# VH-VL binders against q9umr5: the designs that were tried, part 35

Target 1, 268 residues: q9umr5
Amino acid sequence: SYKPVIVVHGLFDSSYSFRHLLEYINETHPGTVVTVLDLFDGRESLRPLWEQVQGFREAVVPIMAKAPQGVHLICYSQGGLVCRALLSVMDDHNVDSFISLSSPQMGQYGDTDYLKWLFPTSMRSNLYRICYSPWGQEFSICNYWHDPHHDDLYLNASSFLALINGERDHPNATVWRKNFLRVGHLVLIGGPDDGVITPWQSSFFGFYDANETVLEMEEQLVYLRDSFGLKTLLARGAIVRCPMAGISHTAWHSNRTLYETCIEPWLS

## First folded at step 18 (VH-VL)

Design kf3
Fold by OpenDDE, fold request of step 20:
Structure kf3 (fold): chain C 268 residues (1-268), chain A 122 residues (1-122), chain B 112 residues (1-112)
Amino acid sequence: as target 1 above (268 residues)
Amino acid sequence: QVQLVQSGAEVKKPGSSVKVSCKASGGTFDSYAISWVRQAPGQGLEYLGYIIPIFGTANYNEKFKGRVTITADKSTSTAYMELSSLRSEDTAVYYCARVDFDEYGSYGMDVWGQGTMVTVSS
Amino acid sequence: DVVMTQSPLSLPVTLGQPASISCRSSQSLVWRDGNTYLNWFQQRPGQSPRRLIYKVSDRDSGVPDRFSGSGSGTDFTLKISRVEAEDVGVYYCMQATHWPRTFGQGTKLEIK
């Protein structure tokens, strides 16, 4: 039988967004038990990410317990960060494939149409003043805001991304790395036409330097220092990168070609 | 330059709801958070919650267990605080205050509304 | 929740004399960025609170220099070098480092 699949949604999403994904999985892998976690939907997805991690942990623990052979995680957008943190704090998870579906794994610093919806374009350069404060860090969007022009503020103020990345020292860094390395495969999915994740390479652990030049995963300090296990995972062939063009952010979970190419191979 | 003007006094029955408004004049909510604080007669200050209008969502003091709802209308630069299931203990002056995310990182409530007296009585 | 404890709660002062208010927090108010988000507010009779001090010691514009804030960690002090009649009111410390935000009980300053 196929291993159970757990789906974690993104910002402002609900389980309804994954109806096509469920259809694809059912068609190609009949009998697969798929659970789309209905937690922190809508505006509740703006709750602090650590709070979300705790909530999702409570939901996945019983699922994992009933599946000793292992489970697969499909985590979309913001959900990808939640899942990475989840796998970092759980010392007994049994995740075979962690599928990060267009997630800002190295953070967000975008001025895209999606962000324009949330706040004026002119605010992007000044969002650090909000996000890197005790007030802003109570919201998920600020928990992974990564301003390359204010790296010091990011490192000091980020309550989430800087920690799970091991960019800021903390007493759990070694343990979290060990836990995360329990994953069988890390499948990174994203693409240049996403329009939301900025830069889109963030889905592959790429990100801006101080000059807003995008550096690849292998050029990142978190990789070079193996702060949370990326270098180790890559070395053992556990990282899969699946870029795809022509897919908008809201279509990653609803594109059949993307599913067949990037998701389906890892659901066995 | 920025001023916060609140709605007028309210008299409510127990179990009802009250909604207080706070309009910013002379500025926008683009770089602000709006906090709500109350003060019972002869008592100290109590923090209810705050909203960052550009995010559209508020953060609440859990003490109120979901009775407080804070919203904002960016088009009118107005924040709202609604308190439901009113009790006599909710009788207080309710204040809105601006949190300015300036370049200095003060993150303090530097501008306050004039206050709105809410009286809960049978 | 972080408990803010002020002392004294009542502060009678002679005009022209100095005044000092203590504020202690139940835990450190140093945020991860190294800043300490401790504010002092003044509330004159019948008025809204007014911020005097932010980040322990920074004065808001328009606040007389006779007001000063100091402290670190969990121990903070507001000082008035020479009390004036207009200083009558209740003073509150407030922490903004932890959620939820919390205030001290208030210190009522009166003229003897």
Scores: ipSAE 0.903, ipTM 0.950, lowest interface PAE 0.5, mean pLDDT 94
Fold by OpenDDE, fold request of step 20:
Structure kf3 (fold): chain C 268 residues (1-268), chain A 122 residues (1-122), chain B 112 residues (1-112)
Amino acid sequence: as target 1 above (268 residues)
Amino acid sequence: QVQLVQSGAEVKKPGSSVKVSCKASGGTFDSYAISWVRQAPGQGLEYLGYIIPIFGTANYNEKFKGRVTITADKSTSTAYMELSSLRSEDTAVYYCARVDFDEYGSYGMDVWGQGTMVTVSS
Amino acid sequence: DVVMTQSPLSLPVTLGQPASISCRSSQSLVWRDGNTYLNWFQQRPGQSPRRLIYKVSDRDSGVPDRFSGSGSGTDFTLKISRVEAEDVGVYYCMQATHWPRTFGQGTKLEIK
């Protein structure tokens, strides 16, 4: 039998968004128990990410317990960050494949059409004033806002991303790294035509430097320092990078070609 | 010069709901949060929650156990506070106040509305 | 929740004399950015609250020099060097470092 699949949605998302994915999984892997976690939907997805991590943890623990052979995680967009944190805080998780589906793993610093809809009058250059405050950090989108021009503020104010990345020292860094390294495979999916994740390379742990030049994963301090285990995972062949062009952000979970190429191989 | 103008006084029965508005003039919501604070007669100040309009959602004081709903209409620069399942203890003056995310990082409530008296009585 | 404790709760003062209000928090108000988000508000009779001080000691525009804030960590003080008739009202400290935001009980300043 196939290992259970747990799906974690993104910002303002719902289980309905994954109807095609469920269809694909059912067709290609009949009998697979797929659970789309119906937590923090809609506006509730703006709750602090640590709160979400706790909620999702409570939901996945019983699923994992019933699947001693392991489970697969498919985590979309913001959900990818939730899942990474989840795997960092759980010392007994049994995740075989962690599939990060177009997730801003290295943070977000974009002013795309999607963000303009959310922030019609605010520019990305000024969002740091909101996000790096006690007021802004109560919202998930600020928990992974990564302003390359205000690195000091990011490192000090970020309640979530800076911690799970090990960019700011904290007493659980070693343990979280150990826990995260329990994952069998880290499958990173994203692409240049996403239109929301900015830069799109964030889905592969790439990100802007101070000049907004995109650096690769291997050039990031978190990799070089192996602060949460990326270097170790890469060394043991546990990281899979699956870039794909021609896919918009809202289509990652509904594209058949993407599923067959980047997701399906890791559900066996 | 930003001003906050609130809706008029309300008299409500227990169990009903009240919705108070707070309209901002002289500026936009693009760099603000709108907080709601209430003050019972002769008592101190109590923080209900706040909304960052550009995010479209609010953060609430859990003390109110989901009875408070804060919304914002960016097109009219108006924030709303709705309190349901009203009790006599909810009788208070309700204030909206601006949190300015300025370059100084004050993050304080520097502009207040005039207040809205809500009376809950049988 | 963070408890804010003010003292005294009643403060009768002679015109021209100084006044001092204490505010203590149940835990440190230093946020991870190193700032301390402690505010002081003045509420005159029949009026809305008015912010006087933010970040412990920064004075809002238009606030007279006779008002000053000080303190650190968990202990804070608002001082009025020379009380004037217009200073009558209730003063509140407020922390904005932790959620939920919380106020002190208020200190009622009156003229003797």
Scores: ipSAE 0.904, ipTM 0.950, lowest interface PAE 0.5, mean pLDDT 94
Fold by OpenDDE, look of step 19:
Structure kf3 (fold): chain C 268 residues (1-268), chain A 122 residues (1-122), chain B 112 residues (1-112)
Amino acid sequence: as target 1 above (268 residues)
Amino acid sequence: QVQLVQSGAEVKKPGSSVKVSCKASGGTFDSYAISWVRQAPGQGLEYLGYIIPIFGTANYNEKFKGRVTITADKSTSTAYMELSSLRSEDTAVYYCARVDFDEYGSYGMDVWGQGTMVTVSS
Amino acid sequence: DVVMTQSPLSLPVTLGQPASISCRSSQSLVWRDGNTYLNWFQQRPGQSPRRLIYKVSDRDSGVPDRFSGSGSGTDFTLKISRVEAEDVGVYYCMQATHWPRTFGQGTKLEIK
């Protein structure tokens, strides 16, 4: 029998967005119990990410308890960050495959047409004023806003990303790293034609330096310091990178070729 | 110079709803939030919630248990506060105020509307 | 919720004399960025509140220099060096570090 699959949606999403993914899983892995968590849908997805982590934790705990052999997580977009945090705070999770589906794992500094209404071009350079404040940090999108030109503000003000990355010291850093390392495989999915995740390499823990040059995962301080276990996971062959071109952000969970190439191999 | 102009006084019956508007002039909604604060007669100030218009969503004081809805229309630079299931205790002057996000990081209500009196009586 | 406690609640003052208002928070108002988001507001009779001070000690434009804010952590003070007739009203402290935002009870300044 196949291990249960838990799906976590992204920003402004709902369970309905994953109807095709459910179809693909049912077709290729019949009998798989798939649960798309219907929490923090729509505008509620703008709630603070730690609040979301707590809500999703309450939902996944009973599922994991009924699956002693383990479960798989498919986490889309913002959901990928929620899941990473979830795995960091849970000392007893049994996740085999953590599939990060086009998630801004290293943060967002976006200025795309898709997010233009949220991040106008004129605002991107100044959004740090909003996001790195007590006012902005009450919203999920600010919890992983990563301004490469204001690193000090990011490190100090970020209530979420800087913590789960271990970029800011906190008393739970060692434990969170230990917990996250319980994952069997970390499957990173994304691509250059995403159009939302900015830079798209963020889905692979790449990100901008101070000159907005994209550096790869292995060049990041979080990797070099192994602050939350990326270096350790890579060393033991637990990280899978699956880039794919020609896929827009809203199509990652509905593309059959992507599913067969990047998702299906890790469902067992 | 940014100004906030609120809608006129309201008289409502218990159980009904009221919607107060707050129009900003002299600027755009792009770089600040709109807060809502109320003041019962002879009493202090109470924070209801705020909206960041570019995000399109609001953060609420849980004390109101979902009775407050704050929205914004960027095209008209207008914020709205709707309070449902009105009670006599909701009788108050309701203020909107701008939360500035300038380079100095003040993050306070530096511009206030003139206030809207809402009276709830049977 | 963070409780803001002002003292005194009533402050009669002679014209030209100094005034001092205390504001205490139930917990530290220092945010993770190192800033302290404590504001002071003035509300004259029949008017909307007006911000005087932000971040403990910074004055808004147009605020006379006779107003000054000080303090740290959980203890804050608003001072008026020389009270004028136009200073009559209610003064509020407000914290913006924690959610929800909370105000002090207000201090009513009157002329003797």
Scores: ipSAE 0.905, ipTM 0.951, lowest interface PAE 0.5, mean pLDDT 94

Design kf3
Fold by ESMFold2, fold request of step 20:
Structure kf3 (fold): chain C 268 residues (1-268), chain A 122 residues (1-122), chain B 112 residues (1-112)
Amino acid sequence: as target 1 above (268 residues)
Amino acid sequence: QVQLVQSGAEVKKPGSSVKVSCKASGGTFDSYAISWVRQAPGQGLEYLGYIIPIFGTANYNEKFKGRVTITADKSTSTAYMELSSLRSEDTAVYYCARVDFDEYGSYGMDVWGQGTMVTVSS
Amino acid sequence: DVVMTQSPLSLPVTLGQPASISCRSSQSLVWRDGNTYLNWFQQRPGQSPRRLIYKVSDRDSGVPDRFSGSGSGTDFTLKISRVEAEDVGVYYCMQATHWPRTFGQGTKLEIK
């Protein structure tokens, strides 16, 4: 009787990472059909995000069709951006709860401890040269890289984040906003001890200004202009913010207290 | 100042594989991409794929997907291209080339290796 | 894939005379930042390719000013104002705007 749950993983991740989350759901919501999508795992998570969105779209269509009462999405890290794009591009999605687990919703600007094995030296001030080129935009990290010191390059070059945020004009903006607004609840989860998402407030649609001062969601132009529906959604009481300290990036889907506080209430 | 030096010529039998190296000297290996391009005898240039070493993964021309593997070793500043299940039509000179991400937006292959002849016969 | 078509494929030229090579793409090469990532390469006999022109018209360092590039959208031209003996070789256009990157067929420049 519980709505099916679809789980979308993050960068350098796979379906196995969610085994504890699956256990928690089974304990509190027995009989729930939970599908952890086994696509773009490991190094394949560096594929262009629009390619990932298309692949995940193909996988979720039959699940949603079999559940006319709706489904829930639990989307982790980079996976939360994939899921937000799905909500925009799918005219016929029936998502009730979109649960965003520490996802860089306003972008990433950080040379963090998690990424240092990929980037042995600090790269955040120079990565824009790669990411805001035709070559860099062919990789997922660059699709949501958001350098606050080169906002003009971001706005011109981004193939993904600037579009789904409505920061660059495009012919689908009205339709994508309409589709996104069909979600029942947007549950935003993250915290200051994440260690990867930078700034961590990106998980709550906050981000740096040019001085690296964090502006909260309600101070962002995308919110103020209601470019993809955030202001409307907040006014409707459909945005739930659930910050939790003390959780590192790899532990969001394996912390029982986090599950019980931030996820469990939304799996009706 | 950046130089690309490739491994030597190879003669291979059909069905085997070949691995060509491309060692970069000068510059910062993590700050650019390495492309692979081939040229069959008497023919034009064909793009195989590229790697951005800091991401550690490659993008492949679909024509070769499943047979080509492009990797990089940051510690030695060396890129590799491996082509498996070789056929006689894979006989070609294989080039590596650098793509620099400069403020001029040049995004071409501005530095080329000397080429590696791979012959697939018998 | 974006198809790049060069014309002519063979270009005999008298020393000191101009040469012109056309390159057409099957779709626009304007990237979302407004730039056009169309390059020209020269391959002398027995050598690796060498980049001459990037972004349609910008000469690479050390390229003589007798080489010039022009064009927009899908139609591009490489010109050599006065052909010299060292210009013998094959010239390729290449687009970097779209994945995968693609080359024209090449234009063989010969001294007649």
Scores: ipSAE 0.765, ipTM 0.889, lowest interface PAE 1.1, mean pLDDT 91
Fold by OpenDDE, fold request of step 20:
Structure kf3 (fold): chain C 268 residues (1-268), chain A 122 residues (1-122), chain B 112 residues (1-112)
Amino acid sequence: as target 1 above (268 residues)
Amino acid sequence: QVQLVQSGAEVKKPGSSVKVSCKASGGTFDSYAISWVRQAPGQGLEYLGYIIPIFGTANYNEKFKGRVTITADKSTSTAYMELSSLRSEDTAVYYCARVDFDEYGSYGMDVWGQGTMVTVSS
Amino acid sequence: DVVMTQSPLSLPVTLGQPASISCRSSQSLVWRDGNTYLNWFQQRPGQSPRRLIYKVSDRDSGVPDRFSGSGSGTDFTLKISRVEAEDVGVYYCMQATHWPRTFGQGTKLEIK
């Protein structure tokens, strides 16, 4: 039998968005028990990410307990960060494949149509004033806002991303790294035509430097320092990168070709 | 020069709901947070929650256990506070206050509404 | 929740004399960015609260320089160098570092 699949949705999302994915999984891997976690849907997805991590943890623990052979995680967009944090705080998780589906793993610093919808009169260059405050950090989008021009504020104010990245020192860094390294495979999916994740390379742990030049994963301090285990994972062949062009952000979970190429191989 | 103007006094029965409005003028609604604070007669100040209008979601004081709903209409620069399952203890003046996210980062309520008296009585 | 404790709760003052209000928090108000988000508010009779001080010691615009804030960590003080008649009212400290935001009990300043 196939290992159970747990799906975590993204920002302003719900379980309904994954109806196609469920169909694909059912067709190609019949008998797979797929659970799309119906937590923090819609506007509730703006709750602090650590709160979400706790909620999702409560939901996945019993699923993992019933699957001693392991489970697969498919985590979409913001959900990918939730899942990474989840795997960092759980010392007893049994995740075989962690599939990060177009997630801003190294943060978000976008000025796309998606963000303009949220912030019609605000520029991305000024969002740091809101996000890097006690007021803004109560919202998920601020928890992974990564302003390359205000690195000091990011490092000091980020309640979530800076911590799970090990960019800010904290007493759990070593343990979180150990826990995260329990994953069998880290499957990173994203692409240049996403239109939301900015830069799109964030889905592959790439990100802007101070000049907004995109650096690859191997050039990131978190990799070089192996602060949460990326270097270790790569060294043991546990990281899979699956870039795909021509896919918009809202289509990553509904594109059949993407599923067959990037997701299906890791559901066995 | 930003001003917050609140709706008028309300008299409600126990178990009912009240919705107070707070209209902002003289500024950009998208660059603020709107906080709600109440003050029972002769008592101190109590923080209910706040909303960042551009996010469209509020953060609440858990003390109210889901009875408070804070919303915002960006098109009218108006924030709302709805309190349900009203009790006599909810009798208070309710204030809205602005949090300005300037580059200095004061992060305090520098502008207050005039207050809305809500009386809950049978 | 962070408990804010003010003292005294009642403060009778002679015109022209100085006044001092203490505010203590149950835990440090230093946020991870190094700032301390402690505010002082003045509420005159029949009026809405007015912010006087933010970040412990910064005066809001239009606030007379006879008002000053000081302190660090968990202990804070609001001082009025020379009390005037218009200073009558209730003063509140408020922390904005932790959620939920909390206020002190208030200090009622009156003229003797």
Scores: ipSAE 0.902, ipTM 0.949, lowest interface PAE 0.5, mean pLDDT 94
Fold by ESMFold2, fold request of step 20:
Structure kf3 (fold): chain C 268 residues (1-268), chain A 122 residues (1-122), chain B 112 residues (1-112)
Amino acid sequence: as target 1 above (268 residues)
Amino acid sequence: QVQLVQSGAEVKKPGSSVKVSCKASGGTFDSYAISWVRQAPGQGLEYLGYIIPIFGTANYNEKFKGRVTITADKSTSTAYMELSSLRSEDTAVYYCARVDFDEYGSYGMDVWGQGTMVTVSS
Amino acid sequence: DVVMTQSPLSLPVTLGQPASISCRSSQSLVWRDGNTYLNWFQQRPGQSPRRLIYKVSDRDSGVPDRFSGSGSGTDFTLKISRVEAEDVGVYYCMQATHWPRTFGQGTKLEIK
C-alpha cells in the first residue's frame, strides 16, 4: 500500500489545477490517498507565508497522524516554500518524499509572466523598496523576493526566506535544521522554459550573485555552511535533481512525461 | 508633487454602500501604497486598510473586513474604498493617504487627500 | 493590535512656551531591520492631517525646526520648543511597524 500524498498549490492557484496529477497518481499507484489542500486559494495566496504555513500545518497534522508509516508532499511553485517551512517547524513530521515542483527555493528576482502586465521596464530593480519594508512583508511575493543587488536589505528585512534558508541568525535555526533533515528525499523539479521562476535555477537552490550570474546549489553559502541541511542531505544521497526543458510554469502538474520521470519514482 | 484628490461628500441611508475615490497625480502610482483612514466627528483617526497597486490586492483592518473593499485602477491612477452595510456609526470623514517607499524608509502617510465626508442618516 | 497611548490628551500652552507630548506603545516599534517606524501627525482645525516627523526623529520637508521627535522602543516624545499660534490643532502618533497600523488618541494643543 502506498503512502498518502499531500498536495500544496502555489500563487493564484487552487486545488482544481491538479486534476491531471491526480489522474496520473491513480493510474500508477492505485489506492493511494491523495489530498489536495484547499487553503489560501486565488488572491488569498498573497497572504503572508507564515500565515499560510500555520494554516497548512493545521491541515496536515491529522493526515500525518493517520499515516504513521509516512506521507509524501508534492508542493508547487510558492507552495514549495510553504512546504519547506512546514518541514522545518514540525518536529514530528513523517514526510518521506518532499517533491518541490518548480518552486523559488532561493527566492525570486524577475518580471514573471504573471506580472508582466503589471511591470513596465526594470520593475524588478525597484521592487526591493516595497518588499523590504513592513508594508511589503505583509504579502507573500515579498516574503521570498530576493534582490541580489540589495542583499543586506534582504537579510535584514526578510520575515520568511532568509530565516528558513538560515541566512539570518534566529533562535530556532538548530531545531529547524534537525526537523528538515528528517525528510527521506528532496526531489527538485524545474526547467529553463518555466517563464515565471527567475532565475529558474532557484527551483534547484541556485541563484544570482551580484552580477546576475547564476551560482548553482553547491556554490551557495547556505549550502557550504550547511545552514539548514542541504549539504548533509546531498551527502546522504537524498537530493534528486530532475530538470526538464519545454514546460511552462502552469504545465508542471499536467505533463505525463514529467510525472513519469520526476514524480512517479518517489511515490512509494 | 504628488496630490490626492478625493470624490465629494456623500449622504447615505443605513444599509446602503458608499464608494469613495482617490485620484493621484504626480509620481508613479505603482510605486507606493494608498492607505484609507477615517475620522468620526470629534474623534480620532482610525486605520481601515491599504492597497499596493502593483500587487493589485489590499490588506484590511480586521475590524472592517467583510464590509470594506479597497481597489485600485492603475490606468486612471485612482484608488477606491467601498464601505457596505452602512450604519450611523460610519458617519465620518474618510481620507486616503500615500505611503511612499523611498530609500530613507519614511513609510508614513506623507501625502493626504482632502477628505470625503460620508453622512449616514435615516 | 498595538495600542498607542498619548499623554496629555488636552494641552493648553501659553504662546512662546514649550510643549511636550508623550506617546507610548504596547509593544516595541523596532522592526526587524533595526528601524523604528513611529510617525507624528498634526491636524489643524478643519484640515487633513499633515505628517511632521517620521522614523521617530526625522522631520519632513517644510516642517519648522521647533518641532522635534525623540524616543525609542515603546516611549516617544514630540516637542515644540516655542509654541506659535499656527500650532493649534490635534497631534497624533502612529506606528507603522506592526499590522494593523494604529494611531494614538490625539493630543489637542490649544493656546491659553
Scores: ipSAE 0.796, ipTM 0.905, lowest interface PAE 1.0, mean pLDDT 91

